# Ledger of designs, part 12: VHH binders against Esterase OVCA2 (ovca2)

Target 1, 230 residues: Esterase OVCA2 (ovca2), of Xenopus tropicalis (Western clawed frog) (Silurana tropicalis) (a4ii73)
Amino acid sequence: MAATETPGAAQKRVLRVLALHGYRQNERSFWERTGALRKRLRGRADLITFSAPLLVPDPDAEPGAGDPDSLQDESRGWWFSNPEQNSFDAMEESKTCSGLEAPLDTVAKAFSELGPFDGILGFSQGAALVAIICALKQQGDPRFHFDFAILVAGFKSLSTDHAKHYQQPITVPSLHVIGETDRVISAAMSQELVSHFENPVILMHSGGHYVPACAPQKKVYWEFLDKFLT
Key: E = the ipSAE of ESMFold2; O = the ipSAE of OpenDDE; V2 = 0.75 times the mean of E and O plus 0.25 times the DockQ between their complexes.

## First folded at step 3 (VHH; framework vhh_rezetamig_d1)

Design c3 (from c1 with D100G L101Y G103D D104F F105E E106S P107G; at its last look DockQ between E and O 0.01; V2 from the best seeds 0.00; counts 0 for: pae E 26.8 > 2, placed apart)
Fold by OpenDDE, look of step 3:
Structure c3 (fold): chain B 230 residues (1-230), chain A 122 residues (1-122)
Amino acid sequence: as target 1 above (230 residues)
Amino acid sequence: QLQLQESGPGLVKPSETLSLTCTVSGGSISSGDYYWGWIRQPPGKGLEWIGEIYYSGKTYYNPSLENRVTISVDTSKNQFSLKLSSVTAADTAVYYCARGYYDFESGYFDYRGQGTLVTVSS
């Protein structure tokens, strides 16, 4: 009587998602901010956070008083809309942005060192960068390999240097999460970005500028992610 | 020098409300340049964002805690407070009050208190 080896319960594949933080955040702070989402995605997707390359100046930092002990965490950004002031505003039209080279290299390094990844997630400025990365991937950039993108509080960059990335429709499968009462990145801004994607999934929530992870949102996340688990 | 100090009971019974107060010294809580928040670290786990309050009185909460969390400010005392209702053992953590810069995006805290352990136990 040949012991029919019970087919080993196919270990349900967990998706790996590289997660890009917003302006003045970092690996740690964004990890904290995504705690609810991480919990909801347990068993389906793992979020991996890392810090952007640019240090955002502390407005209270007295020149020279760098007491290393005074700042517990460093604020980071992906690019500056005002390079002279080392500042970023999503509403600022900038003719000269700090180049995308540094942020793209940083993300590429994360892909190389921390990958492979099934997807990419961005929040606010990070979401704007994710959109650009999607465009680059579509154009054949070998640095970026992933199957889907999640863009939370996304927007179209107003940098003239970034405009070229929005010329063609982005075909990367995408989920856009939009806050109806978001006062930082308006729903209209996010919807504008959505218009550049083909066949986007849109998740609207009634809240503001955060990564939502309530029961209604969970369902949409799961439905979206399940397409890539099969 | 800015100082933040957490205060409140270190022990809370299940189903009760956890209440903490942060006393701010060396700076004004009513400054439009900053927001004020709470984070916690359960034993053996990473930091978790609870919520924050702005000078305008606007609050943002962790969606996982939103229904149980209330953050308020008392400008007259230069304090802000956390209430977490219906606590369970899962709410046992070191709780920190913190300050962040009011800017385009939230989520950064540059100063925090020393933290206070709150244990939920019957």
Scores: ipSAE 0.010, ipTM 0.280, lowest interface PAE 8.4, mean pLDDT 88
Fold by ESMFold2, look of step 3:
Structure c3 (fold): chain B 230 residues (1-230), chain A 122 residues (1-122)
Amino acid sequence: as target 1 above (230 residues)
Amino acid sequence: QLQLQESGPGLVKPSETLSLTCTVSGGSISSGDYYWGWIRQPPGKGLEWIGEIYYSGKTYYNPSLENRVTISVDTSKNQFSLKLSSVTAADTAVYYCARGYYDFESGYFDYRGQGTLVTVSS
């Protein structure tokens, strides 16, 4: 009987989302700082964190007072806006930067070794790189296969080498999370990035520079993610 | 490395003209590869494109400001300038000078200065 082949017991599907941390964070610190979001997304999406390739110098290095867990607390970055000083500032314009080959290779390696991924998420500098990756994917870059992006406290890179990635509207489905009191990446900077995306979903929150996961925000995350389960 | 530095008065009276100068170092303002412009950010608001000038001398201005804005260049000093006439409190903002690539995306800037706060107050 035809009805006997239904019910197909569909396996539970949980989206896999590659997560790119902010400047001076790393795999461990970002995993810890996304704990509330990961709990709210349980059963819908798993965040997979990894570390950016560039070690960021510690300006407060004290030879005898180091943290015994220093390896686990190593600060990382995706690129430097000032390659002479190995530093980054989102508002700093640069004709030259540390380049994108190393960070893009690192993300591509994460796709090959930890993938497949259904989506990509970025915070701060990581979100700026996610926007560039969305443009590359849209142009047919075979390294990056995903269906959506989440950009938390995102901004448009001011490095000259990155300008070409903003020439066309980005059509990758996107959720942009913007803090109204963010003093590191202003809401204006995030809205500038939003203007380069087609049909963006925007989550505004009253807080500052962090990944929000309070109860009012979880519905927006859930509704966005649920589009990609079916 | 290219450096852009804004200069000018930080306080301007209503109805007067706001005048700012951008000094360019580490690059030539006369290059045909680039255009030069001004953007501003009112307190707690988004970035607003003011206008730009191309190597040909052509200018493009934000339609909302078009009747009040003049952008000009002084190649002998490697500088370009902004004049915004008939200012009101709504013109209070951080003003940035900027450089963009010559391409079809007008209003895009790949470098900007540190910014200077201009307050319009009596």
Scores: ipSAE 0.000, ipTM 0.067, lowest interface PAE 26.8, mean pLDDT 80
ESMFold2 (binder alone), look of step 3: mean pLDDT 85; pTM 0.867

Design c4 (from c1 with L101P Y102F F105W P107G F109Y; at its last look DockQ between E and O 0.32; V2 from the best seeds 0.00; counts 0 for: DP in h3, pae E 14.1 > 2)
Fold by OpenDDE, look of step 3:
Structure c4 (fold): chain B 230 residues (1-230), chain A 122 residues (1-122)
Amino acid sequence: as target 1 above (230 residues)
Amino acid sequence: QLQLQESGPGLVKPSETLSLTCTVSGGSISSGDYYWGWIRQPPGKGLEWIGEIYYSGKTYYNPSLENRVTISVDTSKNQFSLKLSSVTAADTAVYYCARDPFGDWEGYYDYRGQGTLVTVSS
């Protein structure tokens, strides 16, 4: 009597998504901020967070109070629009001398060490970087392998060094999440970025500058991600 | 307190259309991010999800019933409705209207009606 091996329930593939935080965030803080989304994506997609390479000075930090335990709450950024002040403003036009090498290397390392990834997600400054990474991938950059991008509160970088990445339409499948009342990254800014993508999915929500994960948003996330599970 | 109440005929003939209405009181359908939907329980069987609607009119249906199901919302009356066409004896069940805060209909409903028995019989 040959034990008919019950065909093993095909373990539903969970998508892996590298998640890039916004300005003045870090791996931990962004992990916490995406808790609702992570919950909604359970069993479908896992978000992997990591910290940007640049330390953002805390204006309130007293010089010398280096409490080693305070390192866990350090604010991080991907690049500075004002290198002299070590600061970033999405509305600031800048001529950055340092280019994209440091942030791209950091992301590339994450791909190499923490990958493979099916997708990439960015929030605010992280979303702007994700758009650039999409362009690079499309141009054949071997550091970046993924099938889709999710851009939350995305915008077009105003750095002159970044302008070249927006010259060609980006064909990477993309979901753009836009807050109608976002005061940090306006809906108009995000829509401008959207215009550089081919066949983008757009998710509008009534809220501000955060990663939304309510019931209506969940459906859109699922519909988008399910295209890559098959 | 939010309350949901099903209304409609308890008897439907085969091949006819089952029609039910859910009246929501104590809150607005247009308030918050909830899905409003219908579930049913046939005799001796578990709960089956039928479909859901957002206050904007966006609908999601059970694929097994999609061709026969229509859900609509009337925000002015604070109601949403179910139509199930071409009914058979297999459609005999207690029908519930419910609110789903997560939109996945995996068994959690924060509010549900008392249910109404609909029998399909000639």
Scores: ipSAE 0.014, ipTM 0.345, lowest interface PAE 7.6, mean pLDDT 90
Fold by ESMFold2, look of step 3:
Structure c4 (fold): chain B 230 residues (1-230), chain A 122 residues (1-122)
Amino acid sequence: as target 1 above (230 residues)
Amino acid sequence: QLQLQESGPGLVKPSETLSLTCTVSGGSISSGDYYWGWIRQPPGKGLEWIGEIYYSGKTYYNPSLENRVTISVDTSKNQFSLKLSSVTAADTAVYYCARDPFGDWEGYYDYRGQGTLVTVSS
């Protein structure tokens, strides 16, 4: 019997994508929240989640109330826009922030220990960091090697320390996923970030602040990812 | 229960257009949860994906056939259709309509029709 070829049937390898979670998430919670997307990407791409380095205080937590056996269950963030209160707000302009050395070292360690990766994905605060990493890679940072970025509910950091990363167009191939009803990162904030990328692919969806994986979004993800299979 | 039924001529002359309709019962094309596809099996060969349509009218075609294929949908009749132009004997096959819950081009379908043989012969 002669073999019949379909557009998606000949893919022999699976892309590896490093996935950066949002503020107050962690490796486990982001794995759970991306379940629908991971199901739709089976056979095409694997997401590898990991935790951001900074513990985010829970204002309602009692002393000693957490699970002592797993720090991976604690809320984490990539940086603080208000380092004196150990807090972050995407709409907060600041001159003083916790800096990017710790989060960048954490991502670099993920590349060295869990890599190689074909791409990088970020959600919310994680997407804002992904955009900065794309700029660093473009400037020759040897820690970061990948072919594409997916930025879900991304935004431009309003920290003045980060402004230098937006001075030149970012040429890393990118897919930007934007929710029309997102009340945390407005579509306008995401489109401001898009304006710093060259030749971006944009997926608009009718939903809010999450990683979409319904039928029409699956097609856009796969069309984008198929460009990087060799 | 969802059922799909192919209808159309079983014999088509070379260079003419093959035209098939799939009638969906027990479910709705307009739900937006699924893609609706056409596949075929030539004699002695495996299944070949032809293309799919979303209820909005957006289509996705096998690149090897894309210049000859048109898939359309009529949500008011709960039907979708296939036209394949400029047919040759190589287009002789059993044609199936099917429901794709994923839209992934992998040829996975959770429901398909019983199939209809279309022969291309002069």
Scores: ipSAE 0.000, ipTM 0.129, lowest interface PAE 14.1, mean pLDDT 82
ESMFold2 (binder alone), look of step 3: mean pLDDT 85; pTM 0.866

Design c5 (from r4 with H52E S58R E102F Y103D; at its last look DockQ between E and O 0.01; V2 from the best seeds 0.00; counts 0 for: pae E 16.7 > 2, placed apart)
Fold by OpenDDE, look of step 3:
Structure c5 (fold): chain B 230 residues (1-230), chain A 121 residues (1-121)
Amino acid sequence: as target 1 above (230 residues)
Amino acid sequence: QLQLQESGPGLVKPSETLSLTCTVSGGSISSGDYYWGWIRQPPGKGLEWIGEIYYSGRTYYNPSLENRVTISVDTSKNQFSLKLSSVTAADTAVYYCARLDFDSSGWYDYRGQGTLVTVSS
């Protein structure tokens, strides 16, 4: 009587997604901000967060309190729109942006050290960077390997140095999450970015500047991600 | 815990400029997650939004007050300020500074105790 080996329950593949935080956030703070989403994606996708390379000056930081333990609460950014002030505003037109080299290297390192990844997610400034990374990927940049992008509160960078990345349509499969009442990154800004993508999925929510993960949004996330689980 | 405190004169003469400062403690105004704003409540009336500012200096004003209102931010002092020019008796109110949380369903999640400003000759 040959024991019919019950075909082993095919371990449902969980997607790995590198998640890029917004301006003045970090690995920890963005992890916390994505808690609801992480919960909704449990069993389908895991988010991996990491910190951007640039320290954003904290006006409240006493010059001498270099407590190494305070590093965990440091505000980080991907680039500055005002390098003289070490500041960023998504609405600020900049002719001289700090180069994309540092942020791209940081992301590349994350891909190398923490990968492989199935997808990439960005929030706000992180989403803007993700769009650029998508453009680079499709141009053959070997540093970035992923199958899809999720852009939450995305926008087109107004840096003149970044303009070249929007010259060709971006073909990376993409989900754009847009807040109708977002006052940091307006829906119009996000829609402008959407116009640079081919066949984008658009998720509108009634809220503001955050990563939504309510029941209606969950369905859209699942539908989008399920395309890559097959 | 985040605290907001209004400061400034409680009495302003007609046609002068009302000036208030909000001092924030227990949190940084340099956060990208919030707007910082001013609201007021005239006697016997409801709350009126005056305006708000982002840490970058981006401002939004009530259209009814836009020509008279200036809001500024000083991140180094963790403060933001209100200037209302050409005041009249109609500008007599309790003034509140507040924080807007984008994740909140409400208008403001934190506000000061308020300060009464009376416009009188």
Scores: ipSAE 0.008, ipTM 0.267, lowest interface PAE 10.5, mean pLDDT 89
Fold by ESMFold2, look of step 3:
Structure c5 (fold): chain B 230 residues (1-230), chain A 121 residues (1-121)
Amino acid sequence: as target 1 above (230 residues)
Amino acid sequence: QLQLQESGPGLVKPSETLSLTCTVSGGSISSGDYYWGWIRQPPGKGLEWIGEIYYSGRTYYNPSLENRVTISVDTSKNQFSLKLSSVTAADTAVYYCARLDFDSSGWYDYRGQGTLVTVSS
């Protein structure tokens, strides 16, 4: 590995990538689920995970009481498409998440408190939000400063209020990671999102709904990320 | 409690090799989430990154030192080491071993207490 570090206080040596988890995940579970990818990205990028703002109730779980570690382990989401059920299904806008105020504020706080970031990564629902953030950044939103996006199992939100974010081509450099056997977000859904990006890099893998990191796939991640190392 | 402790000679003659060992206790060097590194602080200057190693043996070096630096790991002893060849007075510094936590955004989260190495004839 030939990564170069600039000398100085607190030596920055790798790209910093803010990582947005999928529906029903959280900061800790996403960090665990990306363990293999994080190993493959050593020397090129650090993933920084954080939790989405909405709790998704688990109907089978016993009520917890005041345990901070239990709260970090509970399922979270970026928005609900069905507010009566507190669920997401890619359906019409819900009033709880219609303006994306809470999830966008949460991501903006991550930029201000945990930044700076060189890039952003999202998985599933998180990738759908990343695409919207790319559009906002391109329009000059001062909250979001980054140079590239990685969208794993991404899709276009079908909320009516989100449609405005897909009206212009997205020119943020992007890597789209698509599972050929993904039964949650089909390859066709991901490819529709890809059509909104200029010059996308596409990694197809034979697997399903997860963040792939086996040895053949690491070369695609490395080549993409190497374009942004300084 | 995780601890990193530098050991090695504090005085090295010019043109010889500086050799330091970092012993890790209270944690495992073979954890998949950390890199193990060396940094130094020359007198009156800021910290300078030297390089780091993953427990598998993969290394990353500061390009300005790359031709003189070797970092190695011995997972059976829970240790990693630094060799810096052909030293001059410019290599006089306090040397620290450190842990790079992937989730600390590429910043070291633990350092040893440091050991002064003086290069003098």
Scores: ipSAE 0.000, ipTM 0.112, lowest interface PAE 16.7, mean pLDDT 79
ESMFold2 (binder alone), look of step 3: mean pLDDT 83; pTM 0.843

Design c6 (from c1 with K58R P107S F109Y; at its last look DockQ between E and O 0.15; V2 from the best seeds 0.00; counts 0 for: pae E 7.6 > 2, placed apart)
Fold by OpenDDE, look of step 3:
Structure c6 (fold): chain B 230 residues (1-230), chain A 122 residues (1-122)
Amino acid sequence: as target 1 above (230 residues)
Amino acid sequence: QLQLQESGPGLVKPSETLSLTCTVSGGSISSGDYYWGWIRQPPGKGLEWIGEIYYSGRTYYNPSLENRVTISVDTSKNQFSLKLSSVTAADTAVYYCARDLYGDFESYYDYRGQGTLVTVSS
């Protein structure tokens, strides 16, 4: 009587998502800020965080006090809207942005070294970058391979250098998470970005500038992600 | 650990300007994505939001106080300040400086000062 080996419980595929932090955050701080979401996505999706390439100057940092250990808590950014001041404001119209090359290379490296990824997630400035990456991907940029994007507190970059990325509708499957009372990135700003995507899923929440992960949001995340687990 | 400390006069005369400073230690105001705000609690009343400032200098004020409130930030000193003009007895309260965690209209502060009593009296 040959023991019919019960077909091994098909290990439910967990989606891998590269997560891009906001301005003045880093890998660690964004990991912490996404804790609630990570918990809600356990067994369905894993978030992988990493740091943006640009150091945001701390005006209070004494020159030379560079304790190598203090580097882990440094504020990072993807680009500056004011290169002269090494600063960023989502509301600032900039004619001369630091080039997208550095941030894109950093993200590309993450894809190469930490991948493969099923999706990409961005928060605030990171979400703006994710939108640009989606545009590049659909144009055939070989650096970026993923199936979906999640944009939390997203906005359209006001840099003149970035304007070209919004000329064509973005067709990457996307979930946009928008805070109704967000005072950093207004709902209107996020909605403007949404208008550049084809067939976007929109998740509105009543809160401010954070990654929401309450029960109502969980359902929307799951429904969105389940489309890619099949 | 991040610490916030209010400083300023505990007594202000009617019609004068209340001025307070919040000194932040254990972290930089320019670090992270937070609003820095002022709240107050009048005697026997609940907490009232006054206003907040973002690192870029963007400000939000309580509409009921907007015409009298000015909040500023000095990143070099790691401080932000409150000015409330034309004070009356109704402005007597314990004033707190705080860091807003979520940047919404709800008062979710992860760090707050000990508070300072400001009395408006002739």
Scores: ipSAE 0.020, ipTM 0.429, lowest interface PAE 6.1, mean pLDDT 89
Fold by ESMFold2, look of step 3:
Structure c6 (fold): chain B 230 residues (1-230), chain A 122 residues (1-122)
Amino acid sequence: as target 1 above (230 residues)
Amino acid sequence: QLQLQESGPGLVKPSETLSLTCTVSGGSISSGDYYWGWIRQPPGKGLEWIGEIYYSGRTYYNPSLENRVTISVDTSKNQFSLKLSSVTAADTAVYYCARDLYGDFESYYDYRGQGTLVTVSS
């Protein structure tokens, strides 16, 4: 007697995308650096930024002059490839690195406190972590629920501890954004990461190490995101 | 406290090799936070990146110059060097050695030397 309705009818909405910054960035600086992209995505997707857990020390700081533990706007990173110097180099092969527990806990907290999210985006070191999170989600990690990933200047971690995350193809729908003149993360490094994804969408741009937002690039972002707006 | 000082000949004949050394004081080349690089500014033009080296010996070169450029490091002397072969008048420039902070958005020119004019002339 009671009428029934089909649950889950599709409606146009704005996607929510958790955004992981690069090495030496933080929540505020990444918000500022993505301003052009956020403008181009207006009406399609909102980026939500947050800070990585590790403080990246200023190598030129005077000992005892500051209190980096109390500063919220200091440079941050997701892990160190050289734990003795608290530094990171994407091209350094390492036998050990700082572990992933703290960065993964930080991302998991963002999902629980700021979510839900439709997708995840990462830039540089943040993109390398996004790829690992995609693999963890695929292996059944319940902390991470999302439908797509955007990897800007992404790379495969060269830490031996991280090699296990690249054992199987990653099937999360992905957009990979690669700079032809990027001298921090070379196009070859990004293409190696791409080889671990199934059916990747690739945006090549002529620029270097940044999040591109020029008019030609926006069409690729829009077409990718529109697949998840239905 | 950190200082970078270029040294080498100011005049180089065409077809010869330009050779410069950068001596680093007040800091260590062996730091994992930095790359060490060479840039130049031809008369009336902007800065041009030549290449850089990490303390491990890993190098990156401007593709337009990579066939002629060699950058090397000597960590025991806290020095790094530039060799640019087969020079022409187009290689006349002020040459700077520089320190690049490794990072996703950091400047490649946060510290540089005073520069040395190298003139390529007969």
Scores: ipSAE 0.032, ipTM 0.462, lowest interface PAE 7.6, mean pLDDT 84
ESMFold2 (binder alone), look of step 3: mean pLDDT 84; pTM 0.861

## First folded at step 6 (VHH; framework vhh_7nfr_2)

Design a1 (from n8 with V105I; at its last look DockQ between E and O 0.02; V2 from the best seeds 0.00; counts 0 for: pae E 21.1 > 2, placed apart)
Fold by OpenDDE, look of step 6:
Structure a1 (fold): chain B 230 residues (1-230), chain A 123 residues (1-123)
Amino acid sequence: as target 1 above (230 residues)
Amino acid sequence: QVQLQESGGGLVQPGGSLRLSCAASGFTFSDYYMSWVRQAPGEGREWVSSISSSGSYTYYADSVKGRFTIARDNVKNTLYLLMDSLKSDDTAVYYCAKDRTTIEIYGSTYDYWGQGTQVTVSS
């Protein structure tokens, strides 16, 4: 009677994902905001959060203040669309230096110190930065090593200094999460960014400006991430 | 108890090759990223290379890219570093390190280290 070797339970690989927060958020607040997603991704992917380099002077004005989960403690941003006022608006066209050096160095440091990462995730302003990082990676920037990107409430930066990053199609495998009723970053803005990616996966949800993690979204996250677990 | 034990270090001439090994025990080896870190005399610890849990993804410092190859055998619970075209600047103690699944930005990215193995490149 040949003992049928029970196929050894395929040891579950866990993906590592660097997660970039939105404007006026920080490591802690974004960690909390991604709690539902982290729970859904348990055993499949771990999110690592960190704070953007720039302090936002007015902690009281969080874009999309309607989210009860917004922690007003030490608001951070990746860049300013108005450097004179130390402020950012995704709808503001800027002809001035947006100061990408600091945010890119900060992210590069995170890759160096906290890496390696399998993927990168961004929310809102963080998602816009992720798109730029994807372009830089594709161009051979040695600071950034990852295999996929997740962009939640992403948009194309309107800074003239950033325009060069959208000249070529981005080939990094990507998942775009778009809120149909998002009043901060409209679906149209996110769709514009999508148009710059090759073979993007698009996840639409009926909600607003947040990271969704309900049952329907979970399925899409899992399907997308499972491609990288083998 | 988690244990990491490095081996394979030694004295080599410039242009020579070495193969380092790290035997892992006390945890599910195949669930974690693994890394090599080195420390030269009088210098801080420097990241050298990392490999994903499945081995599908590898990462290298610019200083060793094209010369070093990281690999792993999840059946044997062993991490490897193949070092070719060695230079004097590669002289260091090489450590095997286990990555954390949850990483703090101000903390160590590694939760366990081996004792290290000495690599000396000299004419």
Scores: ipSAE 0.007, ipTM 0.250, lowest interface PAE 11.6, mean pLDDT 88
Fold by ESMFold2, look of step 6:
Structure a1 (fold): chain B 230 residues (1-230), chain A 123 residues (1-123)
Amino acid sequence: as target 1 above (230 residues)
Amino acid sequence: QVQLQESGGGLVQPGGSLRLSCAASGFTFSDYYMSWVRQAPGEGREWVSSISSSGSYTYYADSVKGRFTIARDNVKNTLYLLMDSLKSDDTAVYYCAKDRTTIEIYGSTYDYWGQGTQVTVSS
């Protein structure tokens, strides 16, 4: 039975990619939900997950019922579109939100403490934040040093406070992963975000709101990532 | 009314150390990025260092990296600059500056400045 070793695998460096989870996820749940992608990227890239700073209330939780010593498993978010209700809705047009200072500081800390990183990846709300970080990096923000971005189920924030980040084309090399049947972030919403990037690579899949890693998709990820292994 | 008051300047020998403080009032200190800016005689103002609102990220000009440390205390509403290995080139008036934005620090125009504190490194 023939098993072939990947030529040059022992000499090939592995890209480090900081991974930003979606609304109501956390470091642990996102690591598990990216398991299939991480297996397909073995030898090419490692995903490093971490938790967003804002606790998202669980509407079904009893007050005080949670384990007080286990804060790692609580649902988290990057910002709220409705600060009075501590909630987020990607379709909500709003003048105000909870602000980006805390999430940007959290991402900057991840670069400082867990870096260096070759790239950044985001899913859903995390992808929307990645797009803003790409714009900030392009404007010279010294906190964010990376060569590429992967935006899964990304969208353009509808907060008027965020509109300034979309005024100039974003030139960071990007891969946009879009689900044709995504009922949380429609393909149209993702394609609107794509329109703000120069020379984007687009991976369309027939599925919904998740991080795809089936056989056809893996080759697109590989070809994109291999551009940065020079 | 926003007020920024620097202190801790003085005369120091080359290689010496100095700690600057900036007392802040009249705004929610913990919401803003804060910066140190300096001005040598006959020169324009030069950015020295910045710190994020939470203190989790710090930035330094190349001329001071590795020698200066910026810090903040959001309980006491105070910004600090610890200066080590001082050189004659560090002689300047040092200003505490409040950023005009709560979420962007690079390239921002500062909207409030302190009165400054003189640092003199003798030759």
Scores: ipSAE 0.000, ipTM 0.099, lowest interface PAE 21.1, mean pLDDT 80
ESMFold2 (binder alone), look of step 6: mean pLDDT 81; pTM 0.823

